VHH binders against Type II nicking enzyme V.NaeI (vsr). Designs and how they scored, part 23

Target 1, 166 residues: Type II nicking enzyme V.NaeI (vsr), of Lentzea aerocolonigenes (Lechevalieria aerocolonigenes) (Saccharothrix aerocolonigenes) (p50186)
Amino acid sequence: MSDKSSRAAARARAHASGTYPAPLNAGRSRNMQANRRSGTKPEAALRSALFKLGYRYRKDFLLRLGDGVKVKPDIVFTARKVAVFIDGCFWHVCPDHGRQPTTNEWYWSPKLRRNVERDRTVNQSLTNAGWRVLRVWEHEELQDAVAAVVDTLHHLEHGFDTSAED
Short names: E, the ipSAE of ESMFold2; O, the ipSAE of OpenDDE; V2, 0.75 times the mean of E and O plus 0.25 times the DockQ between their complexes.

## First folded at step 17 (VHH; framework vhh_7n9e_1)

Design z4 (from x5 with S104R; at its last look DockQ between E and O 0.60; V2 from the best seeds 0.65)
Fold by ESMFold2, look of step 17:
Structure z4 (fold): chain B 166 residues (1-166), chain A 121 residues (1-121)
Amino acid sequence: as target 1 above (166 residues)
Amino acid sequence: DVQLVESGGGLVQAGGSLRLSCAASGFTFSEYYMYWGRQAPGKGREWVSDISYSGGSTYYASSVKGRFTISRDNAKNTLYLQMNNLKPEDTALYYCVKDTYYDRSGTEDYWGQGTQVTVSS
């Protein structure tokens, strides 16, 4: 009764319909493996930790930023205009763990490049609209991610607009 | 429902030109990167070219760079591929593709049915 087998069959049917290329690593299995190490998805763990510290936020809140740009950050502080993303190392090509694809390169190489470009566009559009953007990698420890969010919120409350993004 | 309808293919002599069009419907066209793929007879699929939301960024496979130009008209919901100096190696079924930005749902790209381009020697 494997989930992997059922998804593989669904992907094969999508390929036959012309919707999607043949399976790559049984569909994003790397991300699922990373999440299973902790037994809790990284975004859920970060949300829970922030909630326990007294922070309140929206999750998966859709932002339309004009010129075709739309995004659902993993955590949104609407009043403070802070958007937090937890990026998977494969999909967003982490500097430490990102690798060039070796299977179905014709599809994945340009796909990953476009994802990275869209990450940059989203960050620019959010910044232009007055949002502070924080991106953390899925490989970062929970307490480090919590500290980064809290530090970002702390700097905004001081009003001196200091950023460690550079 | 999402639809992508490619047109403009045909027979052309080597060195000639063709302009492909793709009429898009069933989604907000300007909110998606788009790309062209192709598949030659008896061969695997290839990525050809892609274009950003507004057309501000374009990329090309090395085999077509300098000969092909991708463009879009968001007011007409139409994607284009201008193909110049065509070679027999460009003979393929050309597909218009709606690209998806990664999200946690894992939504897959949508491929049209394609338009045939045949380049004779």
Scores: ipSAE 0.566, ipTM 0.855, lowest interface PAE 1.3, mean pLDDT 79
Fold by OpenDDE, look of step 17:
Structure z4 (fold): chain B 166 residues (1-166), chain A 121 residues (1-121)
Amino acid sequence: as target 1 above (166 residues)
Amino acid sequence: DVQLVESGGGLVQAGGSLRLSCAASGFTFSEYYMYWGRQAPGKGREWVSDISYSGGSTYYASSVKGRFTISRDNAKNTLYLQMNNLKPEDTALYYCVKDTYYDRSGTEDYWGQGTQVTVSS
């Protein structure tokens, strides 16, 4: 059974048991899916774009931080200590698109709160560990996301050069 | 395999107290948010309280705020719920839950089997 099939079955069981709210309507699922640009996960698109530009990075790289926080950024530049996250608008409560669910609030309200709190904790832990954190929303244009990553990397390269001239 | 075993439930009179425990195994306990949920007869599931990794942050449903206290002992891999001033409306099956990271992978929270709390008037 493919890993996808097992996950789908697990989700179906969770829906049946009420442990995970069933999507209210196919439309919200579609909106969650439709905000997925045509065919490629925003993560894959950004990774591909950066790779084409000659950048090398790690994906699915687990960072264990000293405070017990572990995280897998979507893109990791290990040498430069840059962690890039592509945040879903719903899960990370995007200011533009994030909405508090009006259904199954018992699950979603505290869930989303915990997610946001976790993001803050992760950001702080990464920062404390000397990592630069870049978060990109899934709704952002690919070009803008690429530009943000590239700019971040360039600033780190030039910032080291300016400290050598003093 | 993830295991969550709740205990401490029972029958108690209104105004009484109970302390629930949840023994966790099969994962690094300190790396996860934990929360309590409950389900009363004929009602849907309800969120009760959650706690951060270290216990530094705790949150409560309005219905239990000031009466319930969530805590954790990471050395013992145990989650607690101190329930004071219990009311008949607190009667429910109480679940210990392992929070999942927002998983693009669709991983869902892991729920224990629950412990029954019955509050008599």
Scores: ipSAE 0.767, ipTM 0.929, lowest interface PAE 0.6, mean pLDDT 88
ESMFold2 (binder alone), look of step 17: mean pLDDT 85; pTM 0.855

Design z5 (from x5 with S57N; at its last look DockQ between E and O 0.24; V2 from the best seeds 0.55)
Fold by ESMFold2, look of step 17:
Formats: sequence, C-alpha cells, structure tokens
Structure z5 (fold): chain B 166 residues (1-166), chain A 121 residues (1-121)
Amino acid sequence: as target 1 above (166 residues)
Amino acid sequence: DVQLVESGGGLVQAGGSLRLSCAASGFTFSEYYMYWGRQAPGKGREWVSDISYSGGNTYYASSVKGRFTISRDNAKNTLYLQMNNLKPEDTALYYCVKDTYYDSSGTEDYWGQGTQVTVSS
C-alpha cells in the first residue's frame, strides 16, 4: 500500500506538473506498444504536422545533463529552448494505461521504475538549464499534441518579446 | 563497441563473501544506470540490484537486500557488487547489464557474459 500510494503520487505529480495533458482514457493495455509499432510512430506524425505548420526543429539533438543524465528529446527547438517528449504509455507508466507487467516482471518492473525516475530527473535538469519541457503521452490525439506544442511556443514568445527561431 | 566483463566469481562456502566487478568500455559509463542480473542453473533470470548514474540511488531485490551492496566507480568505468552472508540459493551466473533510457521501445539492454558464483553448504 505504501508503494502503491507513492506510485499514485508520482502519477498525479506528472499530471499536475503541467508538462502532460490530462489522460483521455482509462488505462489498460499490454498491447499498446505493439499496436504503436504497427502504426505510424507518434513522434513522426507530430514532427510532420509541425513542419507543415512552418516550424523548424532538431530531432537528433543529444543533451548531456548534469550528473551523467543523457537525453534525446523527440523534438527540440534549440533557439527557443523547448524540449518535447512523446512518452510511451507502457515505458513511462501513464496513469491510464500503466500496468504492472505480468510477463517477465523480473525485467520490466525495475525497468519501468528506472524510466520514471529518469523522467523526473530529466525534467528538473532541463528546467534548471532554462529549457521549457513538454511531455505528451503517445495515447493523445495528434491535434491535441500539436496544439500543446504551438501553445508552448506562442506563450514563450508573447511572454518574453523574443523573435529568435531555430 | 560496448563491452562488459564481469569478474570476481568463484566457489565459496555459505556465509562467505565475494566481490564482483564489471569492467565497462565502448560507451560513456557515467551516463547510464547499471544493474546486476543472475540466473541459477535451470531457472529463469532474476534482477538483483541497480544503481543510478552517480551512485546516489540504489535498489535491491528482496532476496538480497541487507546482504548485497551495489556500487560504481565512474572514474574507473567499473560496477561492483559486494556479496556478504552468501547462501546456496545465491548460486548463479551473475551478469552486469547496461540499462536503456527512452530508446527502449525496441532497444535491448546490453548484457555481459557473466561470472559464476557457486555457494556450497
């Protein structure tokens, strides 16, 4: 119970952080990653949509953060310092679809814990370095993800009167 | 090329101690979580312990907590497992493993060849 309460708090913190939109659906699917692999990857779809809207970004920008943290965001706006991650529901234990694995739990349970711990560290490290962090669950609709990115970029420019662009 | 070379295994009597080492090369060691896994003869694999980038966070399987201590020396690119109060049930091939972050949707962790630990009673 104490461990479940800690995990529930971690999930609530992810939602409350403002870097994730609220979940759209109840969680549960051992096939979510397999289904995602058979369709168009969410990061490719989001990149294409942003490109068509006239945005330009980096997709292979590796960041080495602090105490050995290494991360490659799915989309990076280098001039505006905005990092966008698209998180797989299984890998990052989303509130809707996160589940304790029933196959090979010896491997997956500690793996998922490490991923969640690293997510938290990466968000803090990026924020401390002046980056705006946006995380979007893979289960989100494309247009919602696009709107979140555009809103983030728009609010940054309006709030700081900057014209720099990558 | 990623290489993980485990050493320090051997035959030891129950109640004894061993210290395992894992020499890492071919990647920037300090940028990865690392862990130990093991597999007893004829049985499935088991996660034993993992350690964060700097060594600040460590975790243990319930079967070894209080007896095993994971550590790392990032200047030497070496992962360690101090194993105290060994029991016959600890007999296994012990693996050093490089963990994957964010690219694990299809990317596998890298496993060493292992070092044998045999605990006699």
Scores: ipSAE 0.528, ipTM 0.849, lowest interface PAE 1.5, mean pLDDT 78
Fold by OpenDDE, look of step 17:
Structure z5 (fold): chain B 166 residues (1-166), chain A 121 residues (1-121)
Amino acid sequence: as target 1 above (166 residues)
Amino acid sequence: DVQLVESGGGLVQAGGSLRLSCAASGFTFSEYYMYWGRQAPGKGREWVSDISYSGGNTYYASSVKGRFTISRDNAKNTLYLQMNNLKPEDTALYYCVKDTYYDSSGTEDYWGQGTQVTVSS
């Protein structure tokens, strides 16, 4: 069975057992699936765009931080220590689009709270480890996301040049 | 393989106390949020309490706040739930749950088999 098929089966079992709330409809299911951290359309688009611009990065790169926090940023620039996350509006509670679910609150309410808390913890841990953290919402335009990443990288390159002149 | 084995459940009178334990294996325990859920007869699953990686942050459902205490011992790979002043409405199968975050498996939260808590009036 392909990894995809295995994951789908696992999810179906979780739905059947009630350990994971079944989506109300197919549309919501697709949206929730699309918001998965790896292989999302926005993620792939950003990666492709950056690659076309000549940037090289790592994907699916696990960072183990000294405080026991582990994280897989969507895009990692190892030499520059830049971690880029493409956050789903639902899962990461986007201020513009995030909402508290009105169904299956027992699961989603604490889940989303934990997600936000983790994001905060991850950001702090990365920062403490000398990483620059950039979070992009999935709803942001691709050009804006690219610009944000490029600007961040450019700023770091120039910052190193200024320190060499002193 | 991930394993969560709950223990400590049983029959107790109202006002009594129980301490649940969850022995975790098959993953790096300290790298995951953990939580307790429960399911009463004829009711859906309910969130009870969760705890952060180090145990620095704990949260409780309003129904158990002030009575239950979640804790963890990362050295022992064990999650705990101290339940005080138990009420008949606390009667349920209690589950230890591994929260999913950055899990490459793409699976949802992993639930143990549960331990039965019965509170008599």
Scores: ipSAE 0.775, ipTM 0.930, lowest interface PAE 0.6, mean pLDDT 88
ESMFold2 (binder alone), look of step 17: mean pLDDT 84; pTM 0.840

Design z6 (from x6 with E108F; at its last look DockQ between E and O 0.53; V2 from the best seeds 0.00; counts 0 for: grease 24.7 > 24.2)
Fold by ESMFold2, look of step 17:
Structure z6 (fold): chain B 166 residues (1-166), chain A 121 residues (1-121)
Amino acid sequence: as target 1 above (166 residues)
Amino acid sequence: DVQLVESGGGLVQAGGSLRLSCAASGFTFSEYYMYWGRQAPGKGREWVSDISYSGGSTYYASSVKGRFTISRDNAKNTLYLQMNNLKPEDTALYYCVKDTYTDSSGYFDYWGQGTQVTVSS
């Protein structure tokens, strides 16, 4: 997937060359690192729970959807065309926990706006390509996330499509 | 091997115009949002404008809105910034930047080396 040591070295070079703004404190840097590890806790838990229930899926499956849209959903059911994302609250501006950063606002404010816009574009592109999309916030309870995935899969089996409400 | 090469900077009188270009290579240009940043002498970096994959969405810093226009040509792998009614406060090194959608493989935005714009009074 990715070499964490190689990424850390690349980040250090980027800071030295001025390609990323330096965070003002270690707390924000640790939060950013924790957000990049979102798949370590919530997505791993969801994957494990689904696997225990007998579901089989792919992770880190790259989809190119045309018109510049590419995405790697956290969980992919390829035969059923279901894509599941676990969204970090900071990076995707969760309604409950999202915030405007005060450090390096010139960089982060437009960055977070672009992320939200891309989330919408990804959802629309997947839907247009016949995929069912499920986004789950990292703060949601595991049982609720499992139920949402299972319900989505069952709706496809029963022929009712309730995911296209826009 | 991402390469971003800016050009079109120079010296211009206040009220004048310049068009910046950024030649991109080493990645699939149409798959990325792009933006312009700038840094005035002795100042911090600023975001100027960004543009979506196809150019369908554009955004501008309030200090340049109505004067600057971002555009892209995906067939030529080129990003542009048309700068009209330039002011001395626009004097800066202007950077072309490849924006990375937050995922595990691309946390770093990639910055070019910049092109100097100097606006005289």
Scores: ipSAE 0.640, ipTM 0.882, lowest interface PAE 1.0, mean pLDDT 79
Fold by OpenDDE, look of step 17:
Structure z6 (fold): chain B 166 residues (1-166), chain A 121 residues (1-121)
Amino acid sequence: as target 1 above (166 residues)
Amino acid sequence: DVQLVESGGGLVQAGGSLRLSCAASGFTFSEYYMYWGRQAPGKGREWVSDISYSGGSTYYASSVKGRFTISRDNAKNTLYLQMNNLKPEDTALYYCVKDTYTDSSGYFDYWGQGTQVTVSS
């Protein structure tokens, strides 16, 4: 059985046992669907756009930080130490679209709380390790997300040039 | 395989105390948030408390806040729940729960078999 099939079966068992709630989620699904960029997952769209612009990056790259924090940013620029995250509006509690769950609160509320706390910890850990952290919400327009990443990278390149003149 | 084994439940009078333990195995304990949940007869599942990786952050349901204390010993792979001033409404099957944030299987939690807590009036 493929790893995917095994995971699907495990999820089905968890659902059947009540340890995984039924998708809440006309609302979550709608929010996620409504924010889908051109039928492509936001992270894939951003990756593609950046690649087309000539940027090279790593995906699915596990960063092991000195404090024991492990994180997989959606996009990693290793040489420039830039970590880009595309955050889901629901899971990361977007100020515009995030909401407290009204169904299956027992499951979702702790997860959301944990995610917010983890984001804080990850950001701090990355920063302490000399990484630039950029978080983009899934609802943001692709062009804005691209601009944010490009601007960040550009700023780092110019900052290095100024330090060479002193 | 992930294993969670709860213990410490029992019958106690209102106002009494119990200490639950959860022995965890099959995963790197310190890399996961841990939860206590409960389910009373005829009621849905309820979160009781959660604790961060190192134990630095804890959360309590409003119904148990000030009475229950969650803690963990990462060296022993053990989760604890100190329950004080127990009330009849605390009667439930108490579950140790492993968070699945980093679990490749998805977003479903791992639950132990539970330990029964019964509080008599």
Scores: ipSAE 0.310, ipTM 0.679, lowest interface PAE 1.4, mean pLDDT 84
ESMFold2 (binder alone), look of step 17: mean pLDDT 81; pTM 0.807

## First folded at step 18 (VHH; framework vhh_7n9e_1)

Design k1 (from z2 with Y102H; at its last look DockQ between E and O 0.41; V2 from the best seeds 0.44)
Fold by OpenDDE, look of step 18:
Formats: C-alpha cells, structure tokens, sequence
Structure k1 (fold): chain B 166 residues (1-166), chain A 121 residues (1-121)
C-alpha cells in the first residue's frame, strides 16, 4: 500500500499536470461525507464483526480467475468460495447515493462507467468460477452487512442455493 | 515502467483523415481501459474516447462522435484512433492514456507525451 504521503504527492503531481481534476466537486464531497461511517472504515468494521462471531477469512487475497480476470475482494472465504465486496457508493454508482458528477465530467464519467462495467465482469467471472459473490454498499448498516454474509454462509452449509440476486 | 508512445499525428486539411497509434508497454495491456485525450492550445485537457479491456465497449465525446473510432489490438499492445472528417477545432495534442486498474488501487492515470494533430481550414 503506497504511503498516504506518497499518494498525496502523486495526486498533487496529477493536479499540476492537469491529468486529475482539482478540486473535487461538491457533489462528490457530499456523497462521500454522507456515506462516511463514524469510527472504522466499513471494511474493517465488517471484518472485525465477522471475526468476533468466529468466522475466519482472507483479506487482501488476490483471486486469479481462469478467464484472466484478477480481483481482490474485501473478504474471501476460500473453502466456501464466497467473495465479499464493500462498494463505495460514488465509485460503484450506488442506486441510492450514486450520481454523475456535474463538474469534471471528462474525467469522472469514463471512470464510473468503467467501474460499473468492471463490477459486472468480475461478478460474472467469479460466478463462472463457482464463487458466490456478495456486494455490500458502504452505506449499509453494519448489522445488515453482517447478516447478509452470515446468511450467505449459512445457506451454503445447509445446501440452500440462494441465487445471489445481482 | 509504463510507456505510452503516440504516433500518427501531423498536418491535415479540414475534411481529411488521420490514424493515431499508441504503443503500450510496461503493463498488462489487456487489463486496462485505454483512453484518448487531447489538449488544444489555451484549453484544458478533455477526454476524446475510451475503450474497454477487450474492445467490446467504446465511448466518444459528443464533439467527435460519428467521426472518430477507437480500437485496440491487445496482441500488439496497441491503441488506435481513426479520425475522419477532421475539423480545425480538432487541432490539439493527442494523448494516449492508461486507466487506473480500479478505484481503490491508489493508482493514477498514465498519460503519454502526445502526438500533435493540426487541422487547417
């Protein structure tokens, strides 16, 4: 993980060269702020909660799928082949909070389009490889996210094929 | 190290055509969206076109839609931009751009050095 300082420097260079929009638009800022959980990041909170419940999982685990797709889910249950993603509302265009930026559209619009398309590709690739995919939005309550993961795992253990409604 | 080398620019009369190429190296080309951007004198940078990993999806700025065609050859690690019916307002430095892998990577887009396109009236 590149040091926060290194990332800030990279951003500054990108701003200076005109390859990255600056400043961030108010719409994005509001969306990001609105979805900001108090305390730990959503990923860390979910991981901690699941761990406390006795679940064991992999983090920062790179999946290399047979079709050449590479993905790193936030939480991976390798034995059960369950991949959990916690998606940002802005970047992954949450139906409730996602919106197209009104400023710097030249930069953001392609990125958001790419992200949505990538999500679809990743979901399909994982599914084809026999993985269950669970995507949780960052705005979802922790207890709901935990319940969703636990329910998914429970159904797999008991032979209930819950078709993940994408 | 990532390298993007643009070529194919030049001087052309209005209504003419050019084909830009971008030779990519230093990364797995097929794992990234690729973009064409441009910057006209005294103007900011703008996106021109983008293409998905396999080339299955393409996007065009409204100003170039119907005139420009983006394509890629992943076997050759090359990005292309066919520009037809060129207009004086298309005059710009054209950049080949490597997209970030994903939004959480902390990676920034990589821009080539550009190739100059000049369209005379």
Amino acid sequence: as target 1 above (166 residues)
Amino acid sequence: DVQLVESGGGLVQAGGSLRLSCAASGFTFSEYYMYWGRQAPGKGREWVSDISYSGGSTYYASSVKGRFTISRDNAKNTLYLQMNNLKPEDTALYYCVKDTYHDSSGEFDYWGQGTQVTVSS
Scores: ipSAE 0.242, ipTM 0.633, lowest interface PAE 1.4, mean pLDDT 85
Fold by ESMFold2, look of step 18:
Structure k1 (fold): chain B 166 residues (1-166), chain A 121 residues (1-121)
Amino acid sequence: as target 1 above (166 residues)
Amino acid sequence: DVQLVESGGGLVQAGGSLRLSCAASGFTFSEYYMYWGRQAPGKGREWVSDISYSGGSTYYASSVKGRFTISRDNAKNTLYLQMNNLKPEDTALYYCVKDTYHDSSGEFDYWGQGTQVTVSS
């Protein structure tokens, strides 16, 4: 009885019973992939671009911020305390592309509202803990996202540039 | 091994009250928004109410607002639904649900098996 096996079985039972709908497609990767020369996930593209410029960061860095708030930002600069999120337009209800879904509205309407509320809570909790938060929509062009990260790092009192070889 | 065990359902006359409980285990309860869903016999599912990490933010479906109160006790890992002025249309299987702050992680909400509430005239 492994945790992965138990969770998979529970999800299969819930899905087969019709207890919850299948996930909607997250539109995150489409916009940045449409604005790049290669088809990669948006967070991978931004990480690669920053690495080529000589920046070093963590991924998969879990932050527990108290009061139940936990988050894994897409890019974390631990020494400079900068957290970068790449927000999917659907999941985070982008002003330009966000749509209220018409399929399974009973589930998705309250779900999306809760996600927006949690975005605000995460931003406040990170700021209270001394982090600079940068949110980038997946529909933004890669070079604009890179510029935003670089500007944030260069404007911090303790921020340092690092160069990469080649 | 996430577990959600609902209790407190039963048969009640219209106008009566019930308090549903949901005992949670296998995860850090205070790190998740929680909600109640329900499904009446032969009908589609309905979202009923949800509650934030601390309980500082609550929302209700229009059909239950003013009659139902969601709450949580993070020290006891328990979610509650106080249901007052019950009506026959509240008859349903009520589910406790662990919500996920979805950021493309692939995690789905986890639904309990439910507790039956039957409101008779």
Scores: ipSAE 0.667, ipTM 0.898, lowest interface PAE 0.9, mean pLDDT 79
ESMFold2 (binder alone), look of step 18: mean pLDDT 80; pTM 0.804

Design k2 (from z2 with Y102H Y110V; at its last read DockQ between E and O 0.43; V2 from the best seeds 0.66)
Fold by OpenDDE, look of step 18:
Structure k2 (fold): chain B 166 residues (1-166), chain A 121 residues (1-121)
Amino acid sequence: as target 1 above (166 residues)
Amino acid sequence: DVQLVESGGGLVQAGGSLRLSCAASGFTFSEYYMYWGRQAPGKGREWVSDISYSGGSTYYASSVKGRFTISRDNAKNTLYLQMNNLKPEDTALYYCVKDTYHDSSGEFDVWGQGTQVTVSS
C-alpha cells in the first residue's frame, strides 16, 4: 500500500471509530489535508530553493534535546544549529489565517491549543539547547521564506545576533 | 502496539469520588500529551481534561473544572483522573487518549477501551 493509501485508511478508521471528527464536506477535508507537515508543497519548494543556492541541510532529522523534548524540523542546519519549521496555518493557528473550528469543538479546540503549546515548548527547548529557531508560515511567499533562512544563516556566520533586539 | 487500559470506574453516589487510572504501553509515555475524554449514553464524545509531557500544564472542560484533577506518573506510564463531587451528568464511558502533535504522518489520537463511570442521584 502506498503511504497515501495507508494514511487514508488510518483516517477512515479514525472516522469510523469516532476518534477523529469527520469533515463536514470535501472542501474542509482538502484544507485539512493540505496542512500536512511532511511533503507539502511549501516544504519541497523551500528545500529546493535553498539547495539551488548551494545550501546543504538535513531533512527528517530527529533532534533529541536534553530536556526530553524531541522534534523533527523541516530543515536542519546541524553545523550552524538552525532549525527551520514550515507551519501550517490551521494546525499551528496562524494569526492571519488560523481559525477556531466551529464544529467538533470538543476535539479541535483543545487539539489546537495543545499544538500551539507544543510549539512554544519546542521553541524554548531548542533555544535552551543553543539552536536558532526559524518558523515560516505556509502562506508566506517562497522568496520571503528563502530570504529569512539565508539571512539567519548569514547573521550567524558573521556574528551578528539580531535576536538581542527583541 | 500502543495500549491504553483504563481502570477505576464504577458506581458511585452523587457527591462521591472516583480515581481513574490509565496504564500506557507501546510508546514512550513521557513524549506525549495525554487527555481524558468521555461519552455519555446517547451523546457525542466530549473532551474532559488534558496534560502536558511533564504534567506542567493541565486543562479542563468547564463542566469538570474544580472537581476533576488530571495527573500523570511518567515513571509508571500511568495517567490519572481524580474525580470529586461527582454528578449524575458525569455518567459516561471515560477514555484515556494518547494525543498526536498534528495530522502530518497519518497519526491519529489513540483511544483506550474506556472505563464506565455511573453516578446515581
Scores: ipSAE 0.811, ipTM 0.937, lowest interface PAE 0.6, mean pLDDT 89
Fold by ESMFold2, look of step 19:
Structure k2 (fold): chain B 166 residues (1-166), chain A 121 residues (1-121)
Amino acid sequence: as target 1 above (166 residues)
Amino acid sequence: DVQLVESGGGLVQAGGSLRLSCAASGFTFSEYYMYWGRQAPGKGREWVSDISYSGGSTYYASSVKGRFTISRDNAKNTLYLQMNNLKPEDTALYYCVKDTYHDSSGEFDVWGQGTQVTVSS
């Protein structure tokens, strides 16, 4: 009860300014995405395809990597230390579909910059901790995403070392 | 649960200095980027400055660069904004904000109630 006013205030500010998805806006944002893509989330499709191929993984598994870095990759192969992200084109500023925001730029411009910076920090922290990181854009075809994951797992099984080759 | 309490605002003469503080609780402070925003009376909101987890990266709006310094003390769960060479244009309600890394489910930016800074001519 004690913290309800601060979250209500954040919701009211987001609503009044139209700047960030407050809890009320989250449902509408999801509905618009569902209409656009017939309701199937890219991460769910990739998970299902990998599961049907016999792969087992954890989803939304929290990794704390030190120095304040924490992340929940969309797919985690814990034994093989492979972390897979499905990046939304808006949130991660994809080259094909990323856009400079035109409304509420005071909020979104620095927000998107921080997100890109955090993507890089997460990748480096995971790599430093011995993880292989695979990031796939939400617009990628499912078959290509599956192939990328399988290829990554196959190279780790064979001890592939591309960094030593000239 | 998440609480951000700003303090250190007040009335100062142009050219003066103030240091704003934001006491954070209800979350692991060091795991979040933080930022300051402000809103002058009758005007739109403005992003002022943000700071990374450890303070290794800081950014400033062009209107305050060179005059304001953001910092944090993760041991004290406190965010700071040192404001030097204050101008009447800096008069605003200043907000401490817990930033969220997108793709997080159920998390939104959390704003404090703000601390008033008034710079007299």
Scores: ipSAE 0.683, ipTM 0.900, lowest interface PAE 0.9, mean pLDDT 79
ESMFold2, look of step 18: ipSAE 0.654; ipTM 0.893
ESMFold2 (binder alone), look of step 18: mean pLDDT 82; pTM 0.817
ESMFold2 (binder alone), look of step 19: mean pLDDT 81; pTM 0.816
OpenDDE, look of step 19: ipSAE 0.810; ipTM 0.939
ESMFold2, fold request of step 23: ipSAE 0.638, 0.677, 0.683; ipTM 0.889, 0.903, 0.902
ESMFold2 (binder alone), fold request of step 23: mean pLDDT 82, 82, 81; pTM 0.818, 0.820, 0.814
OpenDDE, fold request of step 23: ipSAE 0.786, 0.794, 0.800; ipTM 0.937, 0.937, 0.939
ESMFold2, last read: ipSAE 0.632, 0.642, 0.669; ipTM 0.884, 0.889, 0.899
ESMFold2 (binder alone), last read: mean pLDDT 81, 81, 82; pTM 0.817, 0.820, 0.820
OpenDDE, last read: ipSAE 0.798, 0.800, 0.784; ipTM 0.939, 0.940, 0.934

